# VHH binders against Probable E3 ubiquitin-protein ligase HECTD4 (HECTD4), part 41

Target 1, 370 residues: Probable E3 ubiquitin-protein ligase HECTD4 (HECTD4), of Homo sapiens (Human) (q9y4d8r3627to3996)
Amino acid sequence: SGGDPTYAFNIRFTGEEVHGTSGSFRHFLWQVCKELQSSSLSLLLLCPSSAVNKNKGKYILTPSPITYGEEQLLHFLGQLLGIAIRADVPLPLDLLPSFWKTLVGEPLDPEQDLQEADILTYNYVKKFESINDETELEALCAEIASQHLATESPDSPNKPCCRFTYLTMTGEEVELCSRGRHILVAWENKDIYAAAIRSLRLRELQNVECVTAVRAGLGSIIPLQLLTMLSPLEMELRTCGLPYINLEFLKAHTMYQVGLMETDQHIEFFWGALEMFTQEELCKFIKFACNQERIPFTCPCKDGGPDTAHVPPYPMKIAPPDGTAGSPDSRYIRVETCMFMIKLPQYSSLEIMLEKLRCAIHYREDPLSG
Below, E stands for the ipSAE of ESMFold2; O stands for the ipSAE of OpenDDE; V2 stands for 0.75 times the mean of E and O plus 0.25 times the DockQ between their complexes.

## First folded at step 23 (VHH; framework vhh_8h63_2)

Design o2 (from n1 with S30K G54R N99T; at its last read DockQ between E and O 0.41; V2 from the best seeds 0.00; counts 0 for: pae E 2.3 > 2)
Fold by OpenDDE, fold request of step 27:
Structure o2 (fold): chain B 370 residues (1-370), chain A 119 residues (1-119)
Amino acid sequence: as target 1 above (370 residues)
Amino acid sequence: ELQLVESGGGLVQAGGSLTVSCAASGFTFKSYWMGWSRQAPGKERELVAAISTRGRTYYADTVKGRFTISRDNAKNTLYLQMNSLKPEDTAMYYCAKGTYDIFTGPDYWGQGTQVTVSG
């Protein structure tokens, strides 16, 4: 129970190109990403802003010392990012922009990245920076004391004061400087206090040790020197795809098997149903259909390229259902995930289509089938 | 038809400077990253510099600090300014058309322009 878990990952690529052509492979990547994001591993942490509905669902690397096992997992995460790039399989990762900045070697913005990651701390810092006199400071300290653990000034027991300590993102109280627990925030040092807090968060967001591990893994798959060619956003898009499903885009690039047309009634029901889906449901649909939750950001058509240049398993394909027995309304939607092919029965109404689609995305038997 | 036509190569003394250019046609130049590859006798072709659609750059370690890649989208032209040239820089220099990202490598090269650096 006390030993570090040993994780050995050997990824061998054979051939010149790796493609995400296997549904099972895509599912595997998806599953691994989900596990890496799990609370049990604590490798990733929801950013503090998420708690107040800002940048909800965005993660950062946990800013804590890492064990050897954790380092290996982070290395593996880096490898996954590389694999995503090589195989054109978007990973279902929701990582804060600060992560991508650090990954590509760009400096963090002490204002923007702080605000994005921890809006409460950002506001806290701004409060201290914006006060104009000692009276305002006292008032601010009183307010803080009412909300948090009140510290009393040894010189004035009736005056609440702050000390040069602050909570880490993991909830640990740390000194912001040497003997910070014994240093009171005063008018003369309030800006230093604010700066120290900002610095703490930035160090946490930089997370040099963890990022180093991730980069090492990534570097084992791709040349890291090439990262200078990508912005943080571009890196995110290249590895994780779009964070939302563009249904119009999907529709525009959908292929229909022989005998099916976009104008067919049940096809119209299909798209009508998807138009009613939430983004979450759409993601589940994509997962159902091709074992990935996101669409790769590699559409050459945006730049005037041919449709044939889409990476597998794109484009989405709609095909007739298997077999002809029974009423279409009694049939289930089936998929060939490896091909991103939906075998769609001729359901008689939008309502039935919607029901069947929702059933499919919520009650799928085996994601590795097909 | 896609074309990349390099120019500006020649003989230069060690420590000298040279600028090569590439005129591109037959594709939407601004939509692709572009690069310069070189191939020395008996060696493999290597990417020495690249520039993204947004102007981000890559340089091989061997040329970093000495070479500068730039592009003029209005002219559909790619440039490589080479300073402090060394005999080791002697190679055929090829203009390279990128794909959708830098990791996939280029998919088309020009005919090349010879750069010879005398020691």
Scores: ipSAE 0.813, ipTM 0.943, lowest interface PAE 0.5, mean pLDDT 90
Fold by ESMFold2, look of step 23:
Structure o2 (fold): chain B 370 residues (1-370), chain A 119 residues (1-119)
Amino acid sequence: as target 1 above (370 residues)
Amino acid sequence: ELQLVESGGGLVQAGGSLTVSCAASGFTFKSYWMGWSRQAPGKERELVAAISTRGRTYYADTVKGRFTISRDNAKNTLYLQMNSLKPEDTAMYYCAKGTYDIFTGPDYWGQGTQVTVSG
């Protein structure tokens, strides 16, 4: 019973159990993920760097004390990550790399992870670290204070000062040390001040309470011990995939069937059309072609020996349509999603290829209808 | 044909060390996670160590800090260095071939090599 080693490594649903309902099941998970990321729940926070167009659209777990209800929702988020693994259905979650590091237990990098999450705070800290004398410190503190002196007289007699306080990611002013509201930043303690701000942000990103809840939910579905075998990126890819399609990688992992060649004119039109697609259109194409929204970035088939196999769903296969007479340009693209096979008519121009591909991804997006 | 051939087992006194190895052939060794399982008489087989294609490792709590798994992709060989051995480590040790996906279990095992630890 419990403790069977094959159970620890065979936690995936069978393809047949999920495959027949995969379109509706994936839509349900998509809807749930969008609700969990909604501002009405406040479980996820856009990373502060997004305000200056760095890592735009990337979320972190909101770094605040959690209610029992929020803990339950975070536990559920962990369960969804586990379900994504067992069902092979990537979740549409856009979480910062620091989240994935904390999830698998990898330590945060005090430079890289701070910079990625909150570049404004990173730059602020770097200003204090780069000061060469006390005059520069006074000028910096005056600059900071002037950003908040709009309500004081123009000739205030008090010298501008920075204190051992900072704003949390949720906008709350906190003390950086005991009685920090009464401790001025001075030449002697400027590096301690900078380090305290870094520490505050790293604790917010580590977010132990929230991550513990997510890990508990995940652990109810998969053995958490397996996470030691994954990098943060591998965990992200395994649960969420990536929202972008590497067209060069896809092309390199495409096979041509029944005498077709990569250099055939309509094959060149096909790739030319995909090169004109936006990433959103490419994702819809992948969903149309193999009933998955995101696909793997790696495949050992290029590096392997005589028995190397592709990682599913690779390879993509391009084949001619089944035995049809008549004009190719009047036909529609058909797919066999289980095989990642595109039955591609020999369209006469790039323009026609573009139109037919766009028709396929907009009108035939439902993978059950092909 | 796919083969996993274990060697290096034997008798050792408690507190001693032993290295077992597994020679692999018939598949692209570097493309799969690999592991060591053990089975004592009357007990279920348990995975004691695993190593991913990128070198990340897993160890069971009962062996953590005492056992080290490693792989030599040039020689298609998997190793398990066992230090500070205890009588409880007595078992048949099997080389296990994984898949591309750490969340699917091994799909092939060798015949095993016996490790016996006297106290």
Scores: ipSAE 0.551, ipTM 0.851, lowest interface PAE 1.5, mean pLDDT 82
ESMFold2 (binder alone), look of step 23: mean pLDDT 90; pTM 0.905
OpenDDE, look of step 23: ipSAE 0.765; ipTM 0.921
ESMFold2, fold request of step 27: ipSAE 0.373, 0.333, 0.428; ipTM 0.778, 0.757, 0.806
ESMFold2 (binder alone), fold request of step 27: mean pLDDT 90, 90, 90; pTM 0.907, 0.904, 0.905
OpenDDE, fold request of step 27: ipSAE 0.784, 0.782; ipTM 0.940, 0.941
ESMFold2, last read: ipSAE 0.387, 0.455, 0.415; ipTM 0.788, 0.823, 0.821
ESMFold2 (binder alone), last read: mean pLDDT 90, 90, 90; pTM 0.904, 0.905, 0.903
OpenDDE, last read: ipSAE 0.786, 0.786, 0.790; ipTM 0.942, 0.939, 0.943

Design o3 (from n1 with S30K F103W; at its last look DockQ between E and O 0.03; V2 from the best seeds 0.00; counts 0 for: pae O 12.5 > 2, placed apart)
Fold by OpenDDE, look of step 23:
Structure o3 (fold): chain B 370 residues (1-370), chain A 119 residues (1-119)
Amino acid sequence: as target 1 above (370 residues)
Amino acid sequence: ELQLVESGGGLVQAGGSLTVSCAASGFTFKSYWMGWSRQAPGKERELVAAISTGGRTYYADTVKGRFTISRDNAKNTLYLQMNSLKPEDTAMYYCAKGNYDIWTGPDYWGQGTQVTVSG
């Protein structure tokens, strides 16, 4: 649609503390994050490196300029990050380290962050930085011209040359300097050319305008000064957690109810089945069981302090199924997502357990159905 | 009142070393990134080094490998160790208080300390 993205609704939280421990709330956050990542909003884009399988699935903020609507959505994103921190609900977002650095005020590494975000551009720049003479430059320019159908200079139709232009992350050709379209890359200015490209990408990664909006949103939820105390990684972990499931940790933080024991045969089948799951399947399982794809890898209960409570949604609970009628193998797995509770029938084999679990994670994706 | 007081500047020969310090007060020092800016005669003030709250550092290309920025949060003090000094390093060095990130620039500077490198 040709219109600016707009908020469909406003989220208002009552009280000083956001308590998002309910399954419905967690699901809501999950849905919102998915919508924000939608290509229709164009707020986030896959990092260029993703095209060559580097940092696949990692996103960056779309470089500025942004519309007012986009700014509001970015503000909302910031609020979500704040809510995630306060509610201990990790968001299913996969953002590059450069985003987290900029968010917490860490400087970008002009080498590492560039390489991580856009390895193609990084390598391109490195080629220009590494040439030793004019002959090598000519060869490089010829190579580039052959790949990009670079326009032959009208003045020198036989000499392929680069100009002081480059593509933005969004695919727009921009001048690297005033009248850059008319400036040829030569031996004398090749380093300036390389530096200009590097600068372009770094500016795009810094994305001051967009990050400012995100920070404003975040700051409306939590004190920004606290954020400055966090490393980029800590910020990522507190907001989004880790994108994988530690099954051993999960198992260690599982409670068995109504007389069930870890040594019960069907419980062994349960864990055996999960051990066979891919990370994707495990994430789906967690989503099924507690309405979020990611879970904490730490438990404050170890610190013996007043905050000895488990971080939601822990602990996971395994309980018997409701009712006793019929063969266990004919029953379905049910969950109480608010309590991270799995009502698990006494399936007779690992194969049946595996089948039933896979069915559960693929077909029951509506946690709001009551 | 926010204060940044630089010290340690002076005259040094090319190739020599010098450490400048900044005593900070009037704000929560540990909660902000800090930096060093310098201004040479006839030139614009430039950020040459910065250190985050987490201890990550940034250096301008002109000083990279020669200068080291550090901080002592317990003492509310910022340091800049300058090695292999060059005449081009001659400038007034200012302690800089950051805000969110280095890209938004510092929001406050000290009075500066003069560093002069003789050729």
Scores: ipSAE 0.000, ipTM 0.232, lowest interface PAE 12.5, mean pLDDT 86
Fold by ESMFold2, look of step 23:
Structure o3 (fold): chain B 370 residues (1-370), chain A 119 residues (1-119)
Amino acid sequence: as target 1 above (370 residues)
Amino acid sequence: ELQLVESGGGLVQAGGSLTVSCAASGFTFKSYWMGWSRQAPGKERELVAAISTGGRTYYADTVKGRFTISRDNAKNTLYLQMNSLKPEDTAMYYCAKGNYDIWTGPDYWGQGTQVTVSG
């Protein structure tokens, strides 16, 4: 209300190291991203295709008129994207590729981006585009109208035909053209009807007002003019990292402490066990080990230039356990998440290593998972 | 053994055109963004144009629409086509090698080539 979310964030950022290598800063960003994607804010909308298991879990910016408070939250989202770039901390945001296209200024594809975001509307439009004669159109409109009559208010029981109206992504009925509620879909205008629905969805995905607010926030942290250098995918990767874990990259960016070597038996068991993990299990492992859902996809040490530093949280470190309580096989794996350090017992077999790793990732991830 | 060798500078009348080139060696040219910076005496160095590994470009507002950056990854060569030149474009033009990441700025510069635009 009277508080600008941007101002509150600036105070927190000033009070902590700007480049944010600590585990508490990463956890804070994780919590903020989870709240931004929650239904309680209504700032992000789960894309309509997710209802039919396409792009499940992916969000778009809610297409709606923007309030001042929502504008400030979107500005803050833009600042978070910029901070991810500056601090090299990937954000766990699950945004549809159309968002990244609009952010960097790449045009939406009227076929692919519609299908990706709202497959049901895409299929609906395709039905009208595939009609060969007026009798097929009448059958299609009658089928749609019979479902419309079943859901129509008591005041309108006699509406068996399609009109130039459609539901927005937020469920509001709108006119597709001037006086569209009075214009029937007919053979002579069916292509205009289909095109109008495509246009409505593309305007909702373009979401100029909301994207402008996000870009304003981003521009307060990085020079927006450099976005012309990035593809939408590159922008997503730079801010949110990989949605999957590249095990070979992780292995190449692992260091062994206190006399441990990659060829030690229990280290080979460790990597052998991770090779058997699903991507879901690998993501849980990363959360367990460094308290992040995403890690960077590259490091400058591999592509030339000076080899003086890794991108946080890298390198992963494997070290001996701190104590000697019990036999190695009876111990649990411990971590220092702020250091990305795994204190790994000398387990006697691959089977024990796999069991202990699976135990660690389930108990750490959710207290209720036990 | 990293080298950037600029060429093609000279004296040009206002409204004229000039192409400068940069021959690169000692690194994997196609893996890095490349750019052109310029510096007039007594002024700060300015990134004028940049090109990503995939061919996407950046231009400073002062040159947008007049300058065109391009790269030939087979020849390890960077180009800057400068059209509609103005006296304000007079500067030493430096070839710049970027880091793998555009946000960290250039990490190596050539010796430069002088471009002088007269009225």
Scores: ipSAE 0.423, ipTM 0.804, lowest interface PAE 2.6, mean pLDDT 82
ESMFold2 (binder alone), look of step 23: mean pLDDT 87; pTM 0.872

Design o4 (from n1 with T53K; at its last look DockQ between E and O 0.08; V2 from the best seeds 0.00; counts 0 for: placed apart)
Fold by ESMFold2, look of step 23:
Structure o4 (fold): chain B 370 residues (1-370), chain A 119 residues (1-119)
Amino acid sequence: as target 1 above (370 residues)
Amino acid sequence: ELQLVESGGGLVQAGGSLTVSCAASGFTFSSYWMGWSRQAPGKERELVAAISKGGRTYYADTVKGRFTISRDNAKNTLYLQMNSLKPEDTAMYYCAKGNYDIFTGPDYWGQGTQVTVSG
């Protein structure tokens, strides 16, 4: 209620003080985000394209009737997005671009956003749109009927032709129009059928009720009217950081302790090993090294500041291990997560470096600190 | 060395139009969001329009549909086209420079230019 938007930027979040540099706080946010993406809450749904390894691991807001409890959780999700902005702590949320579009109020693209979210439905409707005569329609309907033999009830006397029904993203069969269960798909209405399926999916992605709840929570933390200034990508980056690990950026923001140089043999092995990592392995490395799965996209040093003007967790620091006794190849990699510091033994080969790094990231559930 | 110099203010009849502009120097203009704030006597300063470095805009509800913000990065100049002016729009209008983050607000204002709307 009221207030100059310029001065609203300075309103402190009361009752929930935020300290974005603490390792404990970052771990807490990680746990909360993991729980929010848990299937036990039914709040977030893996996008349908993930079933065919497209946008794997990306979520949307579940497009189903919302309970009061789910509304409260969505409101809380909005608050977390606001906290991420105020604390400069990126959240490890993996949400599809359509979510970010709806959050900032950008319209969905009826082709691209459908394809990204549900490529199987996209391809299905494209088949109906590409048909040029009734013979092709009959062949398509026969193909669809044969593909449903194994998935339909064995006690059905005849396989129905396509009707104006379709499965929602949560697997519920719904009518595409009034009395759709009684309307057969025919040459005369095939384009209406395809358009109705597109409309169903776009409404599910728009998900007005759920997005409204998220925006309400966000608006309790930041001035919501300023979202018009941000692209969907900018909003994602501002709240969730880089959705991928850019090794060139990481390397450019790495500092070597006294006595170490980027050209040292074991340092070259280190970067060589990371270049062999998948993005999944790189995210685990970041979690191991600084207790985060996302790193910020913003660094004041890019705007003309000195190289020392890094935002947390940057810079990454590479240091020698504690002590020098024994063979380097027998030592383990240790980290100080609050300082983003890697205590890296002088391993004798790339193969040993790769083995030790994979051991560090794959067999640990808790990051090393201290 | 940072300077924001507003111009174009003056007296205008209700229902009329006016363009104010802001010449910027001493920083990389294209790297920052810019905006216009206004302050009427006895009232709080109000952000009325803002524009991102990529051209996305914000307008306060009181001016939406009547005001248009724009920027010319080649001339380092910010503009505010004000149409359908009302006596309530009478205020000192300040050019505002943002920082890298819209959510932290402006970090510099100019001296302002007076806009007076007679009714």
Scores: ipSAE 0.484, ipTM 0.832, lowest interface PAE 2.0, mean pLDDT 81
Fold by OpenDDE, look of step 23:
Structure o4 (fold): chain B 370 residues (1-370), chain A 119 residues (1-119)
Amino acid sequence: as target 1 above (370 residues)
Amino acid sequence: ELQLVESGGGLVQAGGSLTVSCAASGFTFSSYWMGWSRQAPGKERELVAAISKGGRTYYADTVKGRFTISRDNAKNTLYLQMNSLKPEDTAMYYCAKGNYDIFTGPDYWGQGTQVTVSG
């Protein structure tokens, strides 16, 4: 029937009671993304800045070299991005802006992108760039030596010095130049040292090999010419959306069925409860209700004109429960994820509503049934 | 039979506005990507705007900020609002039907409507 979305591939679910295909498909994408982000695959790593609460939760591609298996997974990641665009399903991926820039072919900003990805390295480099004389350099080197147990050169036991080595994002010490381990940072070459560190980090962020694999995957689903039509931010929004839930927007795009009204007491409790939810809880709610964690912040219906289309999964629908037997307060919330429909009992208080909603988002993890 | 019928083309002065429409029939309109392609004299046909099933829009850099693609699924109609028109926008405009997307190539085009922008 003309009501089901068309997907790039068919997914067969065995051993599961599946109602409809749309909800299950969204759930599948969600699961795949979670697997790709798992530490076991090491495809993605948290950006170094996350260690100091900058861009917390943002990932970058693990710098090369990569194995053949990893390359295939990156290719698959690219395919997922393409599928997301085709299906209008945002992926629950949190990738740093530098990734999106490299994906669409925009150059990295050596200041901004470095600072965002690795603020510690950025600040480290800035220290070397800002010193005014040899005395300051000596002091800086002494400070660094004290912090990193830097092995004093056996040849100069009395002067702490830095060498032309630095740590990769994966924690490996590498030479910044040929025989860099034997080259001391001095006043005459400090700028070269700083530049070499910047270059190292930027190369890691560019990650040409990995991005090439991702682009190849993407290109197997959609023409890469699409990338010329999108900014990095647009690409991110089209594939991953925003990681926040706008409750007002959601409310504005909610439909009430079978005589329900926004002014009904239990509906007011419902929205009141959601207003008390954290963003994490809201994401879990959305996942519960429609099998994806992210939803659009924009709808064509607001852009004016004759467009009556809704971006999936909108609109959300609130409907009465299927059965009328027993006290409403004894009933559970049920959902039809394929339709983004919530079957909501007439709970008697906000407290009960909160309890039932929290129970639903934490304990009911069988999204494939609806 | 699948049909795409464009309308609304004409002559307009530079800086002017024009809306072209496409009436679709013979397929489930709401289930497909749609778009607008244009072909200027001596140039290749190019996709300038696309809209997904759900209404997400895509634009070529040359028309971004000036053109708006929209769809009315209830009316099986595709629209392209063109503002701030330039002489370089002069072309035959074609309604295009996609499949999984429209970027891999449309499955079908209409007969087109001529848009001429005078300097």
Scores: ipSAE 0.394, ipTM 0.736, lowest interface PAE 1.4, mean pLDDT 88
ESMFold2 (binder alone), look of step 23: mean pLDDT 86; pTM 0.860

